VH-VL binders against o27280. Designs and how they scored, part 155

Target 1, 266 residues: o27280
Amino acid sequence: MDSMNVPEVLEIKRIVEESESVKTFIFSWDFRREVRPGQFVMVWDFRDEKPMSVSLIDPVRSEIGISIRRVGEFTDRVHGLSEGDLLGIRGPYGRGFELMGRDILLVGGGIGMAPLAALADEATARGMRVDALVAARTADELLFLDRLEAAGVNISTCTDDGSCGFKGFAHERLLTLEENHDMAAVCGPEPMMFQVMRILDERDVPAQLSLERYMKCAVGICGQCCLDDTGFRVCAEGPVFWSQELSRVREFGRYRRDPAGRRVPW

## First folded at step 6 (VH-VL)

Design G11 (framework fv_marstacimab)
Fold by ESMFold2-Fast, scan of step 6:
Structure G11 (fold): chain C 266 residues (1-266), chain A 119 residues (1-119), chain B 112 residues (1-112)
Amino acid sequence: as target 1 above (266 residues)
Amino acid sequence: EVQLLESGGGLVQPGGSLRLSCAASGFTFSSYGMSWVRQAPGKGLEWVSAISRSGGYTYYADSVKGRFTISRDNSKNTLYLQMNSLRAEDTAVYYCARLEDYYYGMDVWGQGTMVTVSS
Amino acid sequence: QSVLTQPPSVSGAPGQRVTISCTGSSSNIGAHYDVHWYQQLPGTAPKLLIYGNSNRPSGVPDRFSGSKSGTSASLAITGLQAEDEADYYCQSYDRSLRGSWVFGGGTKLTVL
């Protein structure tokens, strides 16, 4: 079904503290409006509106969850809310993940595990084997480990400081993991995703990557999606893209643009 | 009724180009991957190309890679195969087939369209 | 040559049993990818006969059955009938070469 552009005012049913900086807000959802992993909603606190990935899709309980990291004034205000408080939600928006085959590798960095946790639930329900590489700066910033374990996911971890699992970056850990997957899904900081994509491409593993900077483009706000050199139009099709689509984007993982449109290294 | 209908075949000279179309009806086209399979006269089935349901990922047999381009338009329920630099060895009936993404099988087939590459 | 190997022909009399083999390798059937079977009547498009090693689509008689063991698969046809005369193809998926759908060379079944 088509999504509506009218926010629904929904009550926060439960709040799960995922870490010191991340909370998942759970709402009742009418599943006549389909939601898939990789899609996002616009969250409205009656002052500002921000895009947030859907991190839980539970049709049995008729609930969705939205995981939010504290990174600024809007998210600080939302983190100050309690069960019973209200938020405006509109959507869902964007292209969700596509599942293919019998086994999938998930590679998530930080809050990027949020949409991948929802995907893990769908993949396990479909009967796929799910391996997840969960990466963060420190052990306390690893997200969704208990939820992934409960779903039957095979988990590997890495931290920049070595406080949990492999000491190093996600792409370094990936080089030590088994190569046999029908597909992969990747979400996290863009430089991490670029390095992971290159390894998966060498292994001939089809990969999907979720790019937060393209979430605004999916709702018609476009500043960073138009790529003049390639002619590639990514603005309407995000936030999830296949590796083949991103391989045509010279800026992916190498450059970003400032407010004046100038290329700036990551 | 679930149906696939190919068109665009014909006679073409070596080095020429053709574009095949496959019109889908009776199912949600955007929910399925799609494939092209060919069969040379008197020969067996040979897979040519496949495309994900969004069109964002494509697969090609080594024999056609760099010469053929698979694409789809989900708003028109249509699959395409752009064939460039055609060779006599590309002469075949070209079938459109719907992909089962879990099994990697093909459950619905069109009737085929004949492509003849000859001087 | 085909990636999956089938005998080029097989024959039987009405009422008998015939078996068509499909031999693959460690990169396809041996990698636990399923085998599917297609029936092609003369002058027609292929039609799915068996999927996922042993499952029948609606409308396919139980005289047709499939099995898989190791790197090989087999299609069995019992109670052979004249209308079963056709070409039969096995198909699997190969994880090498960026992934590909692979077919057997086909088996022509003649009903004597």
Scores: ipSAE 0.644, ipTM 0.835, lowest interface PAE 2.1, mean pLDDT 88

Design G12 (framework fv_marstacimab)
Fold by ESMFold2-Fast, scan of step 6:
Structure G12 (fold): chain C 266 residues (1-266), chain A 119 residues (1-119), chain B 112 residues (1-112)
Amino acid sequence: as target 1 above (266 residues)
Amino acid sequence: EVQLLESGGGLVQPGGSLRLSCAASGFTFSSYGMSWVRQAPGKGLEWVSAISSSEGYTYYADSVKGRFTISRDNSKNTLYLQMNSLRAEDTAVYYCARLEDYYYGMDVWGQGTMVTVSS
Amino acid sequence: QSVLTQPPSVSGAPGQRVTISCTGSSSNIGAHYDVHWYQQLPGTAPKLLIYGNSNRPSGVPDRFSGSKSGTSASLAITGLQAEDEADYYCQSYDRSLRGSWVFGGGTKLTVL
């Protein structure tokens, strides 16, 4: 048995409150098991396990961070934990982001900023210029602004209600920004990512998009992604895909799956 | 140590097809973008195509768009260039080159394979 | 068509200094993309000589140096030697041709 597939029981070293609904859980990590931005781990609370993106990768301190939004029973239980409590972690899994060029645009919505925060750290460490468009429903739901600012990232914000920055959706804000990036990385609600991808495609900007729904597929356990027209390639190669790959996926940005696995419009 | 070796060149008639291969050794192939660069006899270097470290993103020079397809097999450490609808002006030595992703440069080159398009 | 402009030839005597220019535009060198230089000895594949405007790979003598200003770059060779006789190419990346690595037309250096 591969040691990557055995959950390691780790102590929660530190908890950062990112917002009312999001916390980052920080663990000591042995970097003989390399972790890249865009990869995920399986988090086990000794009852259920769920895939979670890695949001902090710090080999100097020997730490990783996992940001979790409170959305259901599992995440509610994990949010109830304290420093010193234990969680099972296995991984990392999945395809991470690839960096190219000197300039990168990050477009994140809600919890989608979590893997992009880790990517921002790597990009700035490589000497890249990083611009981030951070989107949320309201100002209180904008994530990682202080961390991005500390890393030297150029930040633009937008909120649906106009409570911070541009009033409107991420793609509407993107249309008003000068485009001059070598690549982009996008993570957030699928309808947002679809609209952003269309604009980046029009501008010939190579983009990578992280699809949370394909994280389970990367470890071979998700039936929904295996039912896509694109077949097992999506399951094996996610969660990060290039825009050229996603242009052929009929469901992307148009349909989601209900609990019964049926296609429903967004 | 670090080496790229092209193969698959030859003589082909206008309108024909060829597939070039580039075998990589001595480095972690899956960590690098790759490129094809050509040089017509007695002429300068011309970039043809590039591919990201995964097969997810591809680039093409306008002169070859719609006719050439770049691909890779990371499990075999091999880069490919499928060349269709070949024209006399495609006659050149074809080099594969390893991309340095930060600088948009090419740090390792193969020795080239000759493609001649002639009746 | 060459997007970057180089002189077709330059010449010098042993021990002299020679400079090869590479002129681009606002969409490539002027867009702050780095310039790389390649040496092609007769009958051989190109070899990376200078990367990132001014950096030398291991094994390249310090007689070779690169610089960049505005929309142009230069390769300087000091203490010219007979074995420096080769074709030299500059290369950058062009945004207006998104996804394009662009080469200069090449400069033939003759050591007299």
Scores: ipSAE 0.485, ipTM 0.772, lowest interface PAE 3.1, mean pLDDT 87

Design G13 (framework fv_marstacimab)
Fold by ESMFold2-Fast, scan of step 6:
Structure G13 (fold): chain C 266 residues (1-266), chain A 119 residues (1-119), chain B 112 residues (1-112)
Amino acid sequence: as target 1 above (266 residues)
Amino acid sequence: EVQLLESGGGLVQPGGSLRLSCAASGFTFSSYGMSWVRQAPGKGLEWVSAISSSSGYTYYADSVKGRFTISRDNSKNTLYLQMNSLRAEDTAVYYCARLEDYYYGMDVWGQGTMVTVSS
Amino acid sequence: QSVLTQPPSVSGAPGQRVTISCTGSSSNIGAHYDVHWYQQLPGTAPKLLIYGNSNRPSGVPDRFSGSKSGTSASLAITGLQAEDEADYYCQSYDRSLRGSWVFGGGTKLTVL
């Protein structure tokens, strides 16, 4: 019987410090439960449960990794854990990324590089040429550069302050890069993703975008997971959407919703 | 045994509608993109439409865009082509084909179903 | 008016070699997209003959071979047999057409 809907208590096998604010937690995983890049799991600390994207998928070692940024009470508690401690893991959930063709562009901002790192591993194993545009505010917030380099990924960086690579935003850097991609995958702050999507659409590049902001419900049980024009539930039909699907969503890049469901501009 | 079986073809008047189905068996349908390819009597192969494994992305030839809709039901292992505003030039055998996503090729083909648009 | 250009017919005698060309452009074959070849026997559905420029599916004799150079590809058939009489189609992908699978016009092979 597959127990995806019941948390399995797993031991933290290894912790990798990605930055001052990001850690990757590595667990043994039974790959009879298939997991794909772009899917997420529910992480339970025995008090609260939160959705987290899978950032490492390693069937050879029988391991998965989950990268967590310290942004609030739950993530602060999880960051305080050590190797050997226990967490509940339920899933995987959601639609993962699809791979097409020979050339893929990855565009990641901050923690959005986490699901894209897993995708990079799969794409390179498949024999694809992978270009990654890694964006952050400063050099010390750039994530997974060593892992991407080890995988043979062609890396471009940009930082708002110019401390590493191109000085500016991801979409500004993208305008200076060569077009030569069968598809793109994008994950990061929604304003960044919106600008990147517009450029890729003009270039007729099919893009997949991961909507992390609505990951607070796992099975579509809360209104925060709904999108305006289509009624899509991010946790049920996402979090990964094709640009063709997302172009029909009035809310994307324009406004968000507060806990009461009211529209709030970005 | 990997198989694709088309159905739903027939005679239809210009301006009419028809829905084709393609039943897949012998493989994990939800893991593959799918395509429709047509062949008019005595003519060559013409790609019509394609759909990603998740249904999230669709492709259409310019000749059918806005008139045809490709869809799939992964729970039923079935691919569909809804054809609206049919024209005489849509007369063809319609083949269902499985996409090989790395090479952009088509490795498994159905037997075809004949669509005749005539008054 | 196919995006990929093939000769409409080719002929040969049993035991001979024939070559069928497929000419594309910089947006398809010339970009980096592979060429696939399909054989269509009279009254039947197309069957994959060559994929990824030069690979043979299981069950395809080594008499059939494919190659690609620049914006063009070729299918070579050696040791022609009567059962090779069929229509042959090349196929590639074109990124400039908003992502399209493109076929050649087809070549009718007659074994004399």
Scores: ipSAE 0.591, ipTM 0.813, lowest interface PAE 2.4, mean pLDDT 88

Design G14 (framework fv_marstacimab)
Fold by ESMFold2-Fast, scan of step 6:
Structure G14 (fold): chain C 266 residues (1-266), chain A 119 residues (1-119), chain B 112 residues (1-112)
Amino acid sequence: as target 1 above (266 residues)
Amino acid sequence: EVQLLESGGGLVQPGGSLRLSCAASGFTFSSYGMSWVRQAPGKGLEWVSAISSSGGYDYYADSVKGRFTISRDNSKNTLYLQMNSLRAEDTAVYYCARLEDYYYGMDVWGQGTMVTVSS
Amino acid sequence: QSVLTQPPSVSGAPGQRVTISCTGSSSNIGAHYDVHWYQQLPGTAPKLLIYGNSNRPSGVPDRFSGSKSGTSASLAITGLQAEDEADYYCQSYDRSLRGSWVFGGGTKLTVL
């Protein structure tokens, strides 16, 4: 009934501890406001509002889930909440992922697995074969492995420190995998996404990439939402972009913008 | 009543341009990829171009790459093919077809529109 | 030139069985991409006859069947009827051509 731009105060129905630093908050949701993997919502703790990717979409149970990493004051406060406590939610916002073909590769780094977990559910429900490369700095930061396994996803892991699976970066692991896919979806740190995109492009695999880190621009006017050379606004046109779109952006994978709007190397 | 209806075909001189349109009805247009397929007189089917459901990814046959541009307007349920630098070899009936993304097949076809590149 | 190879023509008498082959390569049918079949009656648009190797759309008689093995596919028509006279096209997807939908050259079926 309500506009997507009006926050609805929802009760935290369930909390899943994904890791020491990540929790998934589950809410009852009225699916008259449709939500697709790759979209995000604004989470309001009655002090501050922040964009968060939707990590669970369950129309059968009428639930959505939002996965939040503890990285600062807002997320620390939200992590201190319990089942039965209230949060404001508005949205969804942004372009979701598109699914093509029978085979999909998911490449996720850290919390970037959150939107990809929702996509994995949709892809498996559609009857697609799903292969996931789950990357993190350490084993304790690998997310959603049990959920992906339960969904029938074929999982490969890598950690920078070698504490689980392949020792190295996602793109290094991808080079050792001789698999073909009709499409790929990628979400994680921008340098990882850039390297993965280059390999997928060489293999003629169409890829979609989610620029999760720029979604804070949805809170208000922010120069970080504007991609150089193309004029894209991530919060309006993204966060999901095709590799064809991103290949023309000089900043992608090479530079980011600081609070003053200046280019800073990754 | 799933239907695709092409328009915009006609007679054009070599080097000229035409824009084809395909009006879609009876289904959620924004949920499907779309394609253009052509058939020269007395010849077989030849795929020309395809576009993803959002319009964010497109594909072209080598024979038309750089000359033809596929696009869509999901608010108008319409697919387009902008054809530039037309050649006699582009003479064909042009069909609009709906892509079934899972199978990479074409499940709904329009009636076609004739493009003649001559004299 | 066609990426998928079909015989240019086949013929049969009413009531008989005919088969139409579609030969691809490791980059399309051999890469486990599905084969679809289209029937084109004279002067009309193509119509989907078989999708996903062996599935029939609603309204297609069970006389039409599809199969796939290795790099090839086949369309079988049993109990051949005069109204089956048409051109038949196979179609698959080819990854090596930067993602291309590929058609066979077409097969003209004549009912004698």
Scores: ipSAE 0.402, ipTM 0.742, lowest interface PAE 3.9, mean pLDDT 87

Design G15 (framework fv_marstacimab)
Fold by ESMFold2-Fast, scan of step 6:
Structure G15 (fold): chain C 266 residues (1-266), chain A 119 residues (1-119), chain B 112 residues (1-112)
Amino acid sequence: as target 1 above (266 residues)
Amino acid sequence: EVQLLESGGGLVQPGGSLRLSCAASGFTFSSYGMSWVRQAPGKGLEWVSAISSSGGYEYYADSVKGRFTISRDNSKNTLYLQMNSLRAEDTAVYYCARLEDYYYGMDVWGQGTMVTVSS
Amino acid sequence: QSVLTQPPSVSGAPGQRVTISCTGSSSNIGAHYDVHWYQQLPGTAPKLLIYGNSNRPSGVPDRFSGSKSGTSASLAITGLQAEDEADYYCQSYDRSLRGSWVFGGGTKLTVL
C-alpha cells in the first residue's frame, strides 16, 4: 500500500491563531513525501475527513502547516484541539502551483490566502518579485499579512466594507493596479476568481486558480465536484487549474452543484 | 543522462499533417516546461511553441497559431507537436528543447528531426 | 527579420578577441528579461553557451563571457580558437501577446 493513501496519526506540534476564525495547525513532516504549494491533505479527526490546503511548507524545520477556518461541526471540533492532541493526515494530493518567470501576482480572498502564503514563500525563495492582493469582507478576515510582509511581499489590501485598504472587491482593486506580471495565482470564492481571471486574461497574464471544490476529485473520491458537461470532460483534476483550462468550462463562476447533483446559482 | 530524442519527421505535401514526438529521459519530465524550435535549411533559429510543466498552458508563435498544437504526456515522458495545414515555409529541422523557467531559456536540446513540405 | 538583431558575421584570428552584439527592445531585453547564448557547430544541434546574461554551464570555458546593458547584450570570446568557428544565437523572452521566446538572426563566426 502506498503510504500517502493511509492516514498517519500526527501530533499537533504548534497552533498559530491567524484570526478569530482561522488557526494554522503545524505538524512534523517527513519530506521524503514531497509537498508543493497548492497541494492539499485529508485531515481526519477520527470521525470525519476533510480536504485542507497546505499553508506552510518548511523542510528546514521538517514541518507542514494546515490552515483551517471555523465554518461547521468538523472545523469546530478541530479548533477545540490543543498542542499535543492527535489528527490523522494523509496526502499530499492534487496538482500544485507552477512558477514561471521573475514576478508573480497573488490574489487571495479569505482563507484562499492559505495556499497562496505557501506559494509566496517558494516564490520569494526563488528570487521572484511577489505582489499580493489580499481581499476579505472585513479587516479582521485579512490573513497572513505579517507573514507575507516578513517574506518581502509587496502587499495591497481590499475589504468589502472598507475597514482596511481599498473599499470594494478584489477585481475592482485589481483594475486600479497597473503593474505587469509574468504570471498570477488566484484563490478565493469562485465568483471573485472568475472576475479576476477575466481581467488577467485581457492583460495577457497567465493565471493559475485554485478551486477548493475539486480537491476531492483529485483523489478520486467525489464525482459531485466535477464540472458541468463541457463536451470533452465532466471531471477535472485539481485543485489548481490554468486560466486556459478554465476558459473552456461552462459552469465556472456561474453555478455549482448540490449533493443531489442539481445546479445551484452562486 | 539527460536526453531528448525527436521523431516523426518526414516528407509531406502542402496542406498535409504530421505529428512530431520528443522522448525525454534522465530528468523529472513533469517538472519542466518544454519547447519546439525550428530551423529552415541555411536559416536561423525560430521558436515555434511551448508548454507548461503540467500541460495546462500553451504558447504559440504567430506563424503557427491555429495550425499547430503542442501537447505532452507526462506518464510517457513525451512531448508532441501536431502540425496541420502545412506550408512550404514550415520546412525545417524541428528541435525539442527543455525550458529553464526562471530565465526563460533553453538548457537541453535534442538533435532534431527534419520536416520537408514539398510536392 | 528577427525580433533581436545580430550582425550576420564576425571574424577574427586565433588568439584575438571577438564580440557579438544582440539588440532588442523595451518589450524583451529592455523589460529586464535575460539573454541566453547558443553555439551551433556545423551540422549539429544548438548547445547552451551562456544563460542568464553571464552564467556559464558546466564545461564552457571562461574564454566565453556574456554581458547585458539596457536593450542590448554582448557575447565576448577571448583567445579565439579554430574550434570556435560556429553560428552563435542570442535568445530572450518577449512578454507581448502572452509571451514569446525570441531569437536573434544568428552570427557566423569565422576563424581564418
Scores: ipSAE 0.634, ipTM 0.824, lowest interface PAE 2.2, mean pLDDT 88

Design G16 (framework fv_marstacimab)
Fold by ESMFold2-Fast, scan of step 6:
Structure G16 (fold): chain C 266 residues (1-266), chain A 119 residues (1-119), chain B 112 residues (1-112)
Amino acid sequence: as target 1 above (266 residues)
Amino acid sequence: EVQLLESGGGLVQPGGSLRLSCAASGFTFSSYGMSWVRQAPGKGLEWVSAISSTGGYTYYADSVKGRFTISRDNSKNTLYLQMNSLRAEDTAVYYCARLEDYYYGMDVWGQGTMVTVSS
Amino acid sequence: QSVLTQPPSVSGAPGQRVTISCTGSSSNIGAHYDVHWYQQLPGTAPKLLIYGNSNRPSGVPDRFSGSKSGTSASLAITGLQAEDEADYYCQSYDRSLRGSWVFGGGTKLTVL
């Protein structure tokens, strides 16, 4: 049985409340089916399936975690579940992050910190120095600060409203941080990622960025998941892309596509 | 067990092109960055180009930027170097080498393939 | 100009100690990037001799040792043997060159 096309029904082993709107659901996992940071799974509540990034990868405990923000009907139903309840998990899918060098910068916005939290664990286990810039609109939307601190990560925060840390946007905070990183990984709202990528490109820091909005294409649901200019299909090559790949994509950070394929400004 | 084998070298005229290949065996090729390093006859080692494990990020020495293209095919365990607009000073033995990403070092080397640019 | 500087040659008699220096700058060795050493026997491909400043790969004798201080590194060979006659190269990484692997010019070791 191929793990990519057959959903497995798993029991929710533990639930961690990350904030009022975000929970991490933890499952036992057989690591003969390997999962890497940056990959995602399809979560099935026996009515609908949605893609979710893996936020915890723990081979020692034989566990994976999936962090879900409450934003609609599906996620509201999943948030209503308890330990012992069942969910269908299909995957993993997509290209994971690569690690290079000894110093890494993580830049995460809101729920975008979920795949970066898993990456932070892998990077620290490898002996890398990890700096994380955790950004959100408000303090309540900053995620994984305690987990990152427990892992030995050096944390900087910023909020648009100034309710925690630096008052301003991620790219404004990044301009005040040291330039001594071998690589960066970025996940969050696309306009944030675009601005961060431009600064990292100017600093000659290789960066990887996760385009979570296209994850459903990796399971064959969407035939319209193609990036402009380069012809890269996010379902085949993503959701994680290098900055060199995205710098050639005209739509990145500038416009998006609706379900009909029309270009819509951000 | 772990091996790298270069091929595709030869004699070419100035302004010509060559494509080098490096066949990898004995390790999970898709998990490692790769590099090309050259050595002119009687001279020292000079780094030429490097590529990330997925192929999504590439590096070039200033002397070859715009003329050489590094690429890889992870399904074939093969690294490539497309060399265009060749010059006499590109004459060298070309080695492929496996990158140790944590240290930015090179832990496994091939035996090299000779490229001669001459009329 | 070479980014990393090595002496072009060193020599020693069997049983003696020789050292080979590798001098960089604040953008490479001084930026805390590790130094690696490669041995190239006449007519052969380079082989990793020391990685991460001071670590030996399996099969490398403990007569070979590496060290790093500030913007410089050195390779020490004790109990020099005829088979050690080779070219030795240091290598580091330089962030200021848009990410570049940089080699020293090489040092020819003669055992007499």
Scores: ipSAE 0.574, ipTM 0.806, lowest interface PAE 2.6, mean pLDDT 88

Design G17 (framework fv_marstacimab)
Fold by ESMFold2-Fast, scan of step 6:
Structure G17 (fold): chain C 266 residues (1-266), chain A 119 residues (1-119), chain B 112 residues (1-112)
Amino acid sequence: as target 1 above (266 residues)
Amino acid sequence: EVQLLESGGGLVQPGGSLRLSCAASGFTFSSYGMSWVRQAPGKGLEWVSAISSEGGYTYYADSVKGRFTISRDNSKNTLYLQMNSLRAEDTAVYYCARLEDYYYGMDVWGQGTMVTVSS
Amino acid sequence: QSVLTQPPSVSGAPGQRVTISCTGSSSNIGAHYDVHWYQQLPGTAPKLLIYGNSNRPSGVPDRFSGSKSGTSASLAITGLQAEDEADYYCQSYDRSLRGSWVFGGGTKLTVL
């Protein structure tokens, strides 16, 4: 029986500046409380609490890392913190990625590379061949390239503006990659993930997709994370879902939900 | 030490339903994918269904797709196979097997449970 | 109608060598997927004999060996013993069937 539901106040041990808008916050962690790639924690700044994916899992150093993009009031406040400051952490929550087979394709867009960076570490430690397609709008928004290279990952990049690698979107770059994989893991904007999933499905590659908006389902908050399937409400534990589960969901890549639960076009 | 025990087999009429269980012990059940493999009397091994370690992904042979449902309860270390719309051709010994995910192989097998579909 | 093809039977004398073949296609063995071998003694459940083309589980004698070449694999048994009389199955994975574990039809080994 674990006390993972009780927040623990942890000191920020180290901060890594990944880009102008992304920082990784590193904490000491007791690995008697297991953490897997794809899981998230609730981060509490003593005013508000938000779910954040775990981006580093390092049992050797007894550390976890949480990568946060500056996108609003909560994340702006957290970005203002320094090493030695305190944050409340509870979790981990959610189902993580499942690994099967001998090779895996990672497709990440922007901050979606954060949970995939942790997965890359686990996959390489298992002896899997890892290919990563890292996508962003511009070269300076590509994340974790040095870390992936250090882990022995085979990296392909694409940027919308062509400033690094292929000029175009992730799904366009994927169409030029000829190698098939046993499994894939995808994390990024939903329209990107939808297009990538369709290509992988046509290639008979099982894909795992991490949906940020479904992190609340894993802790029992179902209102905004449930999707209707032919008029029936479906609530599943996230944030990681297999393509097989998402193929039955009419809303994936087409609609989002507002706070009142109404469908809103992307 | 590492053990799989099947139960729930028996005699059932065509069109009937049956649920098989497989109790796992001696290993961390939630770390492994699981599979069902069947063998008709005097015939070879036929893979039926598989499920990922956390239950997020399921696989079915074409011969059982839409009729059989694989599921698991990691809190109980138990694998299930719900068999609906049973046919005479489903008569077989059903084995529970642990998947070795890196190799796509099966390293631990149960003793099997006999399912007979007959009038 | 097995996806993997094995001879239905092989035979040998005690002390001899036999080889059991397993022929697949480009969607399974001919892709990078490994071949595994199972031994089924009469009236018992299958037992893993070889995994990952050529690896032996703990307790399997080294007179059992596996190999893979192109779209085919082979199980070799040297120093045949009466206790080896069993059915032998190869197994691989096939992505063209939307991810399926595929077995050979089985080979009955008779020790004369």
Scores: ipSAE 0.455, ipTM 0.756, lowest interface PAE 3.3, mean pLDDT 87

